# Designs tried in a protein design chat: VH-VL binders against q9y8q3. Part 22

Target 1, 263 residues: q9y8q3
Amino acid sequence: MRRIGLEALERVLYPVIPVVVTAEHQGRVGGMLAAWWMQASFTPPILAVAIAPERYTYKLVRESGVFAFNLLDFKLVDKAPFLGDVSERLLPGKIREAGLNIVRGEVLGAPLIAEASAAVELELVDVVEAGDHDVFLGEAKAVYTVDDFRGGMWSLETYRPLMYLGRTRRPGPVYRVYLTPRGWERREIEFAGGKLKPLAEKRVRLISRVEEAVKASSSREEAVDAVRRILSEEGLDPSDAEYLVEDALRRAKSYRRRGQSSS

## First folded at step 6 (VH-VL)

Design s52 (framework fv_axatilimab)
Fold by ESMFold2-Fast, scan of step 6:
Structure s52 (fold): chain C 263 residues (1-263), chain A 123 residues (1-123), chain B 107 residues (1-107)
Amino acid sequence: as target 1 above (263 residues)
Amino acid sequence: EVTLKESGPALVKPTQTLTLTCTFSGFSLSTRGVGVGWIRQPPGKALEWLANIYWNDDKYYNPSLKNRLTISKDTSKNQVVLTMTNMDPVDTATYYCAHSTYYLDSGYPFDYWGQGTMVTVSS
Amino acid sequence: DIQMTQSPSSLSASVGDRVTITCLASQGISNYLAWYQQKPGKAPKLLIYAASTLQSGVPSRFSGSGSGTDYTLTISSLQPEDFATYYCQQYNSYPLTFGGGTKVEIK
């Protein structure tokens, strides 16, 4: 083994099986593809997932207290850009736009992806700050699956797990690389390609405007008011302001720490 | 409001090293998806891209000039610095720094530009 | 490197005219194309990105179209402030490359 730069850490920790986190609040369903999750406890059964405050799904989970993990078959790989590359805030109904259907869980009423190979209903038990993300801890209350686990494990005849390998680092468009261990099938899908490209660029510009407004503000209250104005000007929901301000403050903490002399 | 401003010498002798500084406000190079690039324009000629640097310190150089170019950032000072070695009269141009947005490693268009600084290479 | 060829290099037009500028890439650029406006002595200003998406604050008379290797900037009704040089730029591949520019002059 050789020691390499920390900038490679994310790449070293792939491939992973991502989950689709789904949640609903006030009639609006949203979701995101999350690569950073884990099982955290057997008794009680607890799962963890890292979500940045600017993700619309962050707001849905925080406000509803109920969410779900969904495991996708590789046959749904072409849906990944809708779930991972763009925000529900900028593309309302992105799960439907991806051609996916929502069904309600039997125990918590959590929104589940009907096409998923497995889903878990989760009740939020805690949210732990971890740098520029929060770790959401959910207690599992119900499990759904297309397999009977004959022999104690998944049948790869019924499930081809969707796995994420990382992104390309070469000139030209960036590609997200997805694979499945069954047959080692591999797909490279352009990051925010086609009609999603303007939406991804709009998201980055929105986040930049929010960060600028937060830096110019002398208090959290002033920052929230400034961001509410930005959201209204962009035709977006001003009630999202507090989450975007929190996200900007987390990233500003990281920036300030790196900018300080270590003496 | 996003603003960028270039600074550096107006006159450089052949074989010397050019150092240009881009000082900006209205954004942070710690923001995911943010980058700054350098573009030059010789008198009466087209725009030519030189180098980009991004929030994660990823750097890209024009291959035609790669062995002559170094780009770096100081996020605490809101500055990006470009150095270009072995200057030649053909490098006489207006040099611009510009803001770009991006979430991965491919460049995006330059949406805000500095005013430009004229650099003349002459003995 | 991807070569960007603009046509025409210059044109003369009157206020109210429809102006069309073309940009040809030496290979497919998958709509990773931007258009800039540059007035004498000033920095370029972004007009259009992703081939057809109008930058915020840019008048609706500007539009972009095209795909693959062939792209077009159209000004539907030229205004006095539109007399400038226009550049296309591909951002599909490094190095980033610009077209040679099209100077739009008063007739």
Scores: ipSAE 0.000, ipTM 0.436, lowest interface PAE 16.8, mean pLDDT 87

Design t01 (framework fv_patritumab)
Fold by ESMFold2-Fast, scan of step 6:
Structure t01 (fold): chain C 263 residues (1-263), chain A 123 residues (1-123), chain B 113 residues (1-113)
Amino acid sequence: as target 1 above (263 residues)
Amino acid sequence: QVQLQQWGAGLLKPSETLSLTCAVYGGSFSGYYWSWIRQPPGKGLEWIGEIYHSGSTDYNPSLKSRVTISVETSKNQFSLKLSSVTAADTAVYYCARERYYYDSSGYGAFDIWGRGTLVTVSS
Amino acid sequence: DIEMTQSPDSLAVSLGERATINCRSSQSVLYSSNNKNYLAWYQQNPGQPPKLLIYWASTRESGVPDRFSGSGSGTDFTLTISSLQAEDVAVYYCQQYYSTPLTFGQGTKVEIK
């Protein structure tokens, strides 16, 4: 082996099987594709997933205390951009827009993707801060699957795991690469491209407006009111204003150090 | 407009736990750092710790093993618990708001203070 | 930890004369990216909470008389009362908010001669 720069760390940790995290609060269902997850405990069964504070799903999990992991078959690879590259805030109902259906879990009522190959209902037990993401710990309360596990493991005849390989590094459009080990099928999908390109451009413009409004404000209350108005003018949910203000503040460069002890 | 109202037990015996609460009126609780500061009689000011409305805390290392600050966002309140008190913990305890500034990620001076609660620790 | 040291501990000044209080930090409280000094000054009257006078080392809080001014950068700061009034008899504290733990100076008591 040879040593390379830390900027390559993300690339060397792929491929992974991403999960779709789904959650609901006050009648709104959202979801996101997450690559950074793990099993953390066997007894009780605890799963962990890293979610950035600016994600709509972050808000839904925090406020409801209930969420789900969904595992997708490679046949649904064309749905991945709707789950990974665009926020529910910019495309309300993005799961249905992708052509996926929600069903309710039997134990916690968690929103599950009906087309998923497996799903787990999770009850939030803790949220741990970790740099630019927070780690959500959920206790598994129910599991659903299309396979009978008669061989003690997944049948790759009934499940072709959707795997994420990374992004291309070349001039021009950036592509996300998805694959499945069964048959070594591969798809390259333009990052925030195609149908999602106008939404990605709208997001850039919206974030710029939000940051300027926050910077121009003399108080937190003024910033929230300004952002709430921006969201209303854009036809978006004004209740997201506080999260966008917090995201802008978190991204502002500050040298002030917190006195938290290192482990 | 924004006011901080504080309350809690003022007379304690050594080894007991101090518990104080601060409520925010007339303005937003969210998006600010909220601090506890104490002042022993005739002495200077000592910062105890701060909390963000999300529940994230930072404590003075000299008190970290004994201090817990928590938030109750539904009530616009934050509270201080200081365990294993001794006579050295006798002080006026203040709650305060850190002023908002975008370019400092919300970090600023203490612009609003509660009126203070005298806590006496005696046998 | 950043240690804040004030001088003098006490100061007696005649009415109408200038009062000067110094504050020194053990480390710089100037943040180069925004060019601000994370330094505040407070006034405290007996039995009352501290009142913010100056923030960002030299910015006067709204409602604070213009006889109060702050100056300095990095590690050395000064609070000046250009013409002492009777109501200015109080203890004054400097404070850094550059890094946690947040720290205050030991205080300077201002009295009339």
Scores: ipSAE 0.006, ipTM 0.430, lowest interface PAE 10.4, mean pLDDT 85

Design t02 (framework fv_patritumab)
Fold by ESMFold2-Fast, scan of step 6:
Structure t02 (fold): chain C 263 residues (1-263), chain A 123 residues (1-123), chain B 113 residues (1-113)
Amino acid sequence: as target 1 above (263 residues)
Amino acid sequence: QVQLQQWGAGLLKPSETLSLTCAVYGGSFSGYYWSWIRQPPGKGLEWIGEIYYSGSTDYNPSLKSRVTISVETSKNQFSLKLSSVTAADTAVYYCARERYYFDSSGYGAFDIWGRGTLVTVSS
Amino acid sequence: DIEMTQSPDSLAVSLGERATINCRSSQSVLYDSNNKNYLAWYQQNPGQPPKLLIYWASTRESGVPDRFSGSGSGTDFTLTISSLQAEDVAVYYCQQYYSTPLTFGQGTKVEIK
């Protein structure tokens, strides 16, 4: 690799699968195409998206506390300019103007794009300031999809993802470039197979030892000390003990029944 | 390879106290819940109760007034006492390990079982 | 208490054929926070303790043949043996570990036809 200017960072981070963020407040539905999003947590399921305060969708999410992510098939690529290039403030009803329909989610009543290949209803849990954008964290409450996921993955016969490659930097008009990869290649690789199997087994044993030590401890301090000893015995960095104890305690919070103490 | 060895009196008279012990070999006793389960001849399985290796217990309400489960952690052992036995308590008694709940394997599933002890209550 | 009911009480299946056993809980054993069903299946041969086959409703225990599979969610569960072998003649039990007291189904006896 060679070093280049930071102004290239945005270009380096594409292609991505953008989401369409939709929200409603006081009877007005709006949405935007967002490239900067991620899943932030499995338990609880939390998704994150960066939205600039000047976007109309920013106001809708902040004021309603409910929003949705929508994934579009490449067959809808001609709708992308209505979702990404113009503001709801300047073109009221831009989703309908694009030829798309809104349906209501069953759990939160979030506005979902009926033509989407998948949609997620989100309840706003926090908004984190990050430079010229804020990061919206939403807890997923319902998911909808045209695929059955029986194989554990999207069927690419059912869904051809809309991907965004970036925009041109040349004299004249600026163009946004969208794509869907040609010729998907599929490989199935055994989870932790071959040379990785003994490492995966060692991890399971290590985590079991950590969890037993945490469960046996009467205090966080005692747990940290016990885990430091385990890490030292395994030839690992004992300064990692606090992270492993925290991880074990967070996983414990997701379990409904631990057993009951007699009194 | 974790093994559970169990022992205790197999023949009892009505009104006596049943006493069984289970010892854990080849694996960790600490950090687990340990259970007793019984099976009357020709019938299904009935959970009696559980104990955490530190001594905390939970009992089946149908047996709670007669059951005591205890641990001897230094010996990797846990024991069952069932008082005031009747012919209805005739069963094969199993000790078993419950999986720890942080493990992806889950909690309350019994992954290791003792061989069983037949207890007969007769006059 | 959560009551576990199995069906049928017994079934006879030819070697190589599919066997299906159903288990119904009187209330849901699905926990919303971790999306797991607190349901296990055991195999018991005469004179032996039960052996764990399936936990979390569909996860196969290590060393258990892939012909055994578990399915279902909430209150309705199924254990499937895709191609019955002679060694599969046993009594099968479902068990919930959602709440205490821990409870088992009444058992299903599988025999060769």
Scores: ipSAE 0.000, ipTM 0.369, lowest interface PAE 14.3, mean pLDDT 83

Design t03 (framework fv_patritumab)
Fold by ESMFold2-Fast, scan of step 6:
Structure t03 (fold): chain C 263 residues (1-263), chain A 123 residues (1-123), chain B 113 residues (1-113)
Amino acid sequence: as target 1 above (263 residues)
Amino acid sequence: QVQLQQWGAGLLKPSETLSLTCAVYGGSFSGYYWSWIRQPPGKGLEWIGEIDRSGSTNYNPSLKSRVTISVETSKNQFSLKLSSVTAADTAVYYCARERYYWDSLGYGAFDIWGRGTLVTVSS
Amino acid sequence: DIEMTQSPDSLAVSLGERATINCRSSQSVLYSSNNKNYLAWYQQNPGQPPKLLIYWASTRESGVPDRFSGSGSGTDFTLTISSLQAEDVAVYYCQQYYSTPLTFGQGTKVEIK
């Protein structure tokens, strides 16, 4: 092995099986594709996932105290852009728009993706600050699956795991690369492509506007008020202001690199 | 109710390949592991291996180099091939269903057994 | 591999009396997350395949007479026949299904005294 720059860490830790985190609060269901998760404890069963405060799903988990992990089959790879590339805040009902259905878990009533190959209902145990993300720790209360695990492991006939390899680095559009080990199938899907492109561009402008407002403010209270006004002007939920301000403050304090060329 | 029917060659010479087939009637082939278990005359039971509908197999390490289990899902059948047989392979061979449980690791006991096929290896 | 050892290898019991068979695993077959013992007991009559009697160490299979009971946890298990009947003359096997390779005890032959 040879030493390389820390900026390569984002690439070195892939491929991974991303999980779709789903949660609901006050009748609003949201979800996100998360690559940074793990099992943290067997007894009691605890799963961990890193979520940035800007994510709408962050707010839903914090306010409800209940969430779910969903594992997707590679046959659903075309749904990944709806789950990973755009926010529920900017595309309400994005799970439904992706052609996916929500069912309720039997133990906690957590929103589960009906088409998932497996799902876990989680009760929020703790939230640990880790730079520009928080690590959400959830205790597993129920597990659902399409496989019987008779051999102690997944049947690859029943489940072709959706895996994420990273982003392309070449001239032209940025592509997210997905694969599955069964059959060595690979797909490159444009980052926020097609009808999602205007929504991704709107998010970039929104976050920039929030960061400018935070920098121009003399206090957290002033920043929250300024961001509430921005959200109202954009036709968005003003109650999201505190989360977006917290996100911007953590980005300012964290180990974020100046002028990052691909998010 | 679910029934397992077995067939195959019963008399072999050393170095030949044993081939047995098991067919499942009256129930679903899906959702179970299907196993082969043998019993030499007057001795105990030895698990050979298992297969599910997708063709996922687990074999007893003592036999792994010689054993192949395959499945034909469209016919609800699974088959055992054991190569390079010797007199030590003389036994009654059973096929069996491993019971399914969602609330466990997926493992279960053998709840349905075939009648057995006596295989004799002699020179 | 998990080694299964039964004791005794054979026992003779009078009709109507209690028969007790022990089974020991070389490592625990108790799964702490679901608190289940992955252990089964089978009865085998001459010329017939084994018949499932008990699973999860103590759960009686449907149709099995209530004189058969299983007990124990972890590494030490017992099959009890509370009042031996003539049809209970058979060889009995314990089996673990906790991990592959699946393994059986060597068997215990139950005879009338």
Scores: ipSAE 0.000, ipTM 0.390, lowest interface PAE 20.3, mean pLDDT 86

Design t04 (framework fv_patritumab)
Fold by ESMFold2-Fast, scan of step 6:
Structure t04 (fold): chain C 263 residues (1-263), chain A 123 residues (1-123), chain B 113 residues (1-113)
Amino acid sequence: as target 1 above (263 residues)
Amino acid sequence: QVQLQQWGAGLLKPSETLSLTCAVYGGSFSGYYWSWIRQPPGKGLEWIGEIYHSGSTNYNPSLKSRVTISVETSKNQFSLKLSSVTAADTAVYYCARDRYYYESVGYDAFDIWGRGTLVTVSS
Amino acid sequence: DIEMTQSPDSLAVSLGERATINCRSSQSVLYSSNNKNYLAWYQQNPGQPPKLLIYWASTRESGVPDRFSGSGSGTDFTLTISSLQAEDVAVYYCQQYYDTPYTFGQGTKVEIK
């Protein structure tokens, strides 16, 4: 092995099987694709997932105390970048806009993706600060799956795991790379594929408008006011302005640091 | 919370085919095995077979040559067909949910049951 | 197949007294890897479907009164009703779910003396 820069940690820890975290509060369902999760305890059964505080899903889990993990089959790969890259704050109802349906879990009433290959209902037990993310610990209360596990493991005939390999490092648009071990199919997708592309383009124009408003502001208060006006003009919730400003500022810091590829 | 409603023909002649249907309400159909269990008058319980929403089945070997269990996933229903019936097939037929408590090998017990359908085979 | 045998076939117990039902499997239903007994107990009232009482030999189903308890391991199992109530008059069945076909005992009828 040879030593390389710490910015490569972003690439070295892939591929992973991402989960879609779903939650609901006050009639609004949201979710996000999360790559940073783990099983943390056998007894009781606890799962952990890292969520950035500015994510809408963060608010839903915190306020409801109930959430779910959803595992997707590779047949849903075209929806994965949309779930990961589009904020519920900028596109309310993004799960439904992606063509996915929500069903209620039987134990906690957690929102589950009906098309998922497996889902776990989780009751929030703790939230631990960890740098620019917080780690949510949830106790598993119910599990749902399309496989019977009579062989003790997933049948790869019924489940083609969706795996995330990272982002391409080449000129042009950002491409997300997904694969599945069954058939070794590999897809490079610009945000969202197929029918979701027009919605992704609208969202990209909107986020650029928000980012430029933040950059043109001379104070945090001015940025929040500018973003609030943009949200009102687009028919979105103006109370989300502070979170979008924080997201824009965090992205600026993150991309400046992640731009360190000159060894 | 979860309820099973069952229906089908209750009176048959020898050599006919028994057909019963069970519908699942108030809970998820997918992710569980669904069983048929029968009870002849004054006797104990006999497991007939089980089916997963994918169509995968396990049958009691004593009945395997005559039994077919099928699913209509779009309707959250599963059905039993038992061919070439005789007087020995007279029984109350129950549908039930096989509850998984997933650990390395096992299945849990039958936690939700339908009300039962009395099937009488007489000439 | 795994054969399940219950004893006694019928049992008459006075109200408030202890009722004990035994169940024997023709082979062990204990799975060594998880140390669990694949055994359940059901209660059946006349004209009604069976109701799950106990699973994993000793775990009481939600909503089942504390007076019902299961014990035993391997091939020998017991269902105990510590203080018989009028509503407990029923037929009780043990069931193994260790291997297919799933099999039941012949039943034990519990009646008031």
Scores: ipSAE 0.000, ipTM 0.369, lowest interface PAE 22.2, mean pLDDT 83

Design t05 (framework fv_patritumab)
Fold by ESMFold2-Fast, scan of step 6:
Structure t05 (fold): chain C 263 residues (1-263), chain A 123 residues (1-123), chain B 113 residues (1-113)
Amino acid sequence: as target 1 above (263 residues)
Amino acid sequence: QVQLQQWGAGLLKPSETLSLTCAVYGGSFSGYYWSWIRQPPGKGLEWIGEIYHSGDTYYNPSLKSRVTISVETSKNQFSLKLSSVTAADTAVYYCAREKYSYDSTGYGAFDIWGRGTLVTVSS
Amino acid sequence: DIEMTQSPDSLAVSLGERATINCRSSQSVLYSSNNKNYLAWYQQNPGQPPKLLIYWASTRESGVPDRFSGSGSGTDFTLTISSLQAEDVAVYYCQQYYSTPLTFGQGTKVEIK
């Protein structure tokens, strides 16, 4: 790789799957397309999104304490300008003008886009100042989707994610570029397969020993000492013991279900 | 309706490798987790591991890396290999499908089972 | 690992009477995000594989008679057979599918008194 100027940071961080943030206060529904978001916690489930104070949706979330994330299929790409390029302040009812419908979430009554491929109802937990944006943290209370998630993942036959690549840098009108990867190629690679298979087997054995040691311990200090001994016996770095104990405690607490993520 | 047929060697000597195969008929192989479960004589059920049709596997840690589960998607089959067997591995071995539930958007419970294969390990 | 404990180990009841089997998990199998209990019940007759009766703690599998019902939440679960029939003589197992490794109870043998 080569070093490049910081002004390129925004360009380097695309493409992304943007979310549509929707919220309502006192009968007014608003929404915006947001590219800067993430899941911040699994237990409790917390999502984060950066919203500029100038956005009308900022006001709606702050005043109501309830909002939603909506994931759109690429078939709705022509709606993106209504959600991303114009303010609710200047075009009241812009979601309806885009030809989209609002339905109410069953748990918080959050406004959801009926045409979305998935939606999450969020209860506002905190707002953190971060330069020219604030980061809104919402606890997820309900999830809605058009997919059945066989095998634990989206079917790309039912969901073609709307992705945002950035904007053009050329003379004349500014264009926002949206895409969905065409000709998706899926490769399913055996988890730690081939030459890594002994490491996968070692990991399974190690995790089992760590979990048993943590369960048998009366304190965090006792657990760390026990795990440190296990790592030494396995020829591993004993300084990793604190990390493994923390991970085991989080997994025990976080409602671990089948799959790879539990935090 | 969906049926699981299983086969493999039933008599083994200590230190040998157990090999069992399960074939899926009458339904989709894709989109499901497929498991191996064993039951020693007069005892309860022990989950060995699972495999998704893609080949992604999860194993019971207590079997100490002796287990390999693989798929042959073109034949709608999945297989179990258990190495370095001892008398403690004597059991009836079942293959099974994990039920998919749309309302939970997830997998759970075993809704279809093979008939079982008795494996005896004797010296 | 989540340990599953059933009680009693064996149960003798008369035909037409109520049979109750209990199952306890060493930690909660309730997932707060979807409000589901990852708990199943199976019936096993001698020489046959287990048959799924109940999943999600209380949902009856298709084709299973109404006399079978599941209840409970979190760590304590119950399988009830409201009116025992001769064909219900079997060993019953609870199973959690909340986390790997998947684990089963030790089994409860139901016999005619």
Scores: ipSAE 0.000, ipTM 0.405, lowest interface PAE 17.7, mean pLDDT 84

Design t06 (framework fv_patritumab)
Fold by ESMFold2-Fast, scan of step 6:
Structure t06 (fold): chain C 263 residues (1-263), chain A 123 residues (1-123), chain B 113 residues (1-113)
Amino acid sequence: as target 1 above (263 residues)
Amino acid sequence: QVQLQQWGAGLLKPSETLSLTCAVYGGSFSDYYWSWIRQPPGKGLEWIGEIYHSGSTEYNPSLKSRVTISVETSKNQFSLKLSSVTAADTAVYYCARGRYYYDSSGYEAFDIWGRGTLVTVSS
Amino acid sequence: DIEMTQSPDSLAVSLGERATINCRSSQSVLYSSNNKNYLAWYQQNPGQPPKLLIYWASTRESGVPDRFSGSGSGTDFTLTISSLQAEDVAVYYCQQYYSTPLTFGQGTKVEIK
């Protein structure tokens, strides 16, 4: 082995099976594709996932205290851009827009993706700051699956795991790369391509406006007020202001810059 | 010095699958992108696709539905399969090394080439 | 796709004289973040694979004679052979590696007058 730059760390740690984190607050359902997750405890059963404060799903989990993990089959790979590349904030109902349906969990009423191969209802137990992300710890209260696990493990006849390999590193369009070990199938999907391009550009402009407002403010309260005005002017929910300010302040500490293809 | 040795069947009938293999000797396999490039007799160069040792591939969209590039990392080899061949696929096929592996400098041009394999598709 | 167009298709130059080959890309191959042009030049002799001459538009590959030089930026590039030698009779190709699919020019055949 040889030593390589730390900027390659994210790429070294793929491929992974990403989860779709879903949550709801006050009638608004949202979700995101997350690559950075793990089981953290067996007794009680606790799962962990890293979420950046600017993600709308961050707000939904923080305010509701209930969320879910969903595992997707590779046949749903075309849904990944709606779950990973665009914010619920900018495309309300993006899960439905992707052609996916929500069903309610039986224990916590968590929003679950009906087409998922497995889902877990989680009750939020703690949130731990970790640089530009927070680690959300959820206690598992219910699990759902399409497989019967007669062999003690997934049947790969039943489930073709959707895996994420990373994103391309070249000038021009960025592509996210997905694969499944069953059949060695691979798919590349342009980051924020086609219909999603205007939404990605709107997000970049929104975040830029937030960063400038935070920079120009002399206190956190002043920054929050300025961002509330920006959100109102853009036709967005002003209650998002505190999360966007928190995100901007953490990025100002230079922990990590988010690329065009953030996970 | 790093050398690329390539081999495979050179005569095919229409509708058959072309299969070529390239072996890397005298250097690291895992640090580079490895490409296939073809050249019809008397014509220019056409990039077919590339692969990294992890199995990550990128294909020319004009050939994507017919092309598969794979790696055998234990043998420092990568292979090309091109399905449903026609007379238009008659060409010299080259394997080649992209000079720089993934790092902050990015990808570069092809500094080492195999000798080429002439593939003829005829009825 | 980025289309690469070379001019002329063929060029006849006397021994010792300067040969100039042009290459035009349909889109800029200059990446603003690193200020590099993703452009290479190759020489191909009959029956042989292409040989890399120039990369990053102007950087000469190790072992390539200093009579070969590359210039240009963005969409317009030039390969210059300052004093043509007999062994320089070959077909020359430009190639962009800015974006996939990687694409080559159609080639320029250099001959002695």
Scores: ipSAE 0.000, ipTM 0.384, lowest interface PAE 18.9, mean pLDDT 86

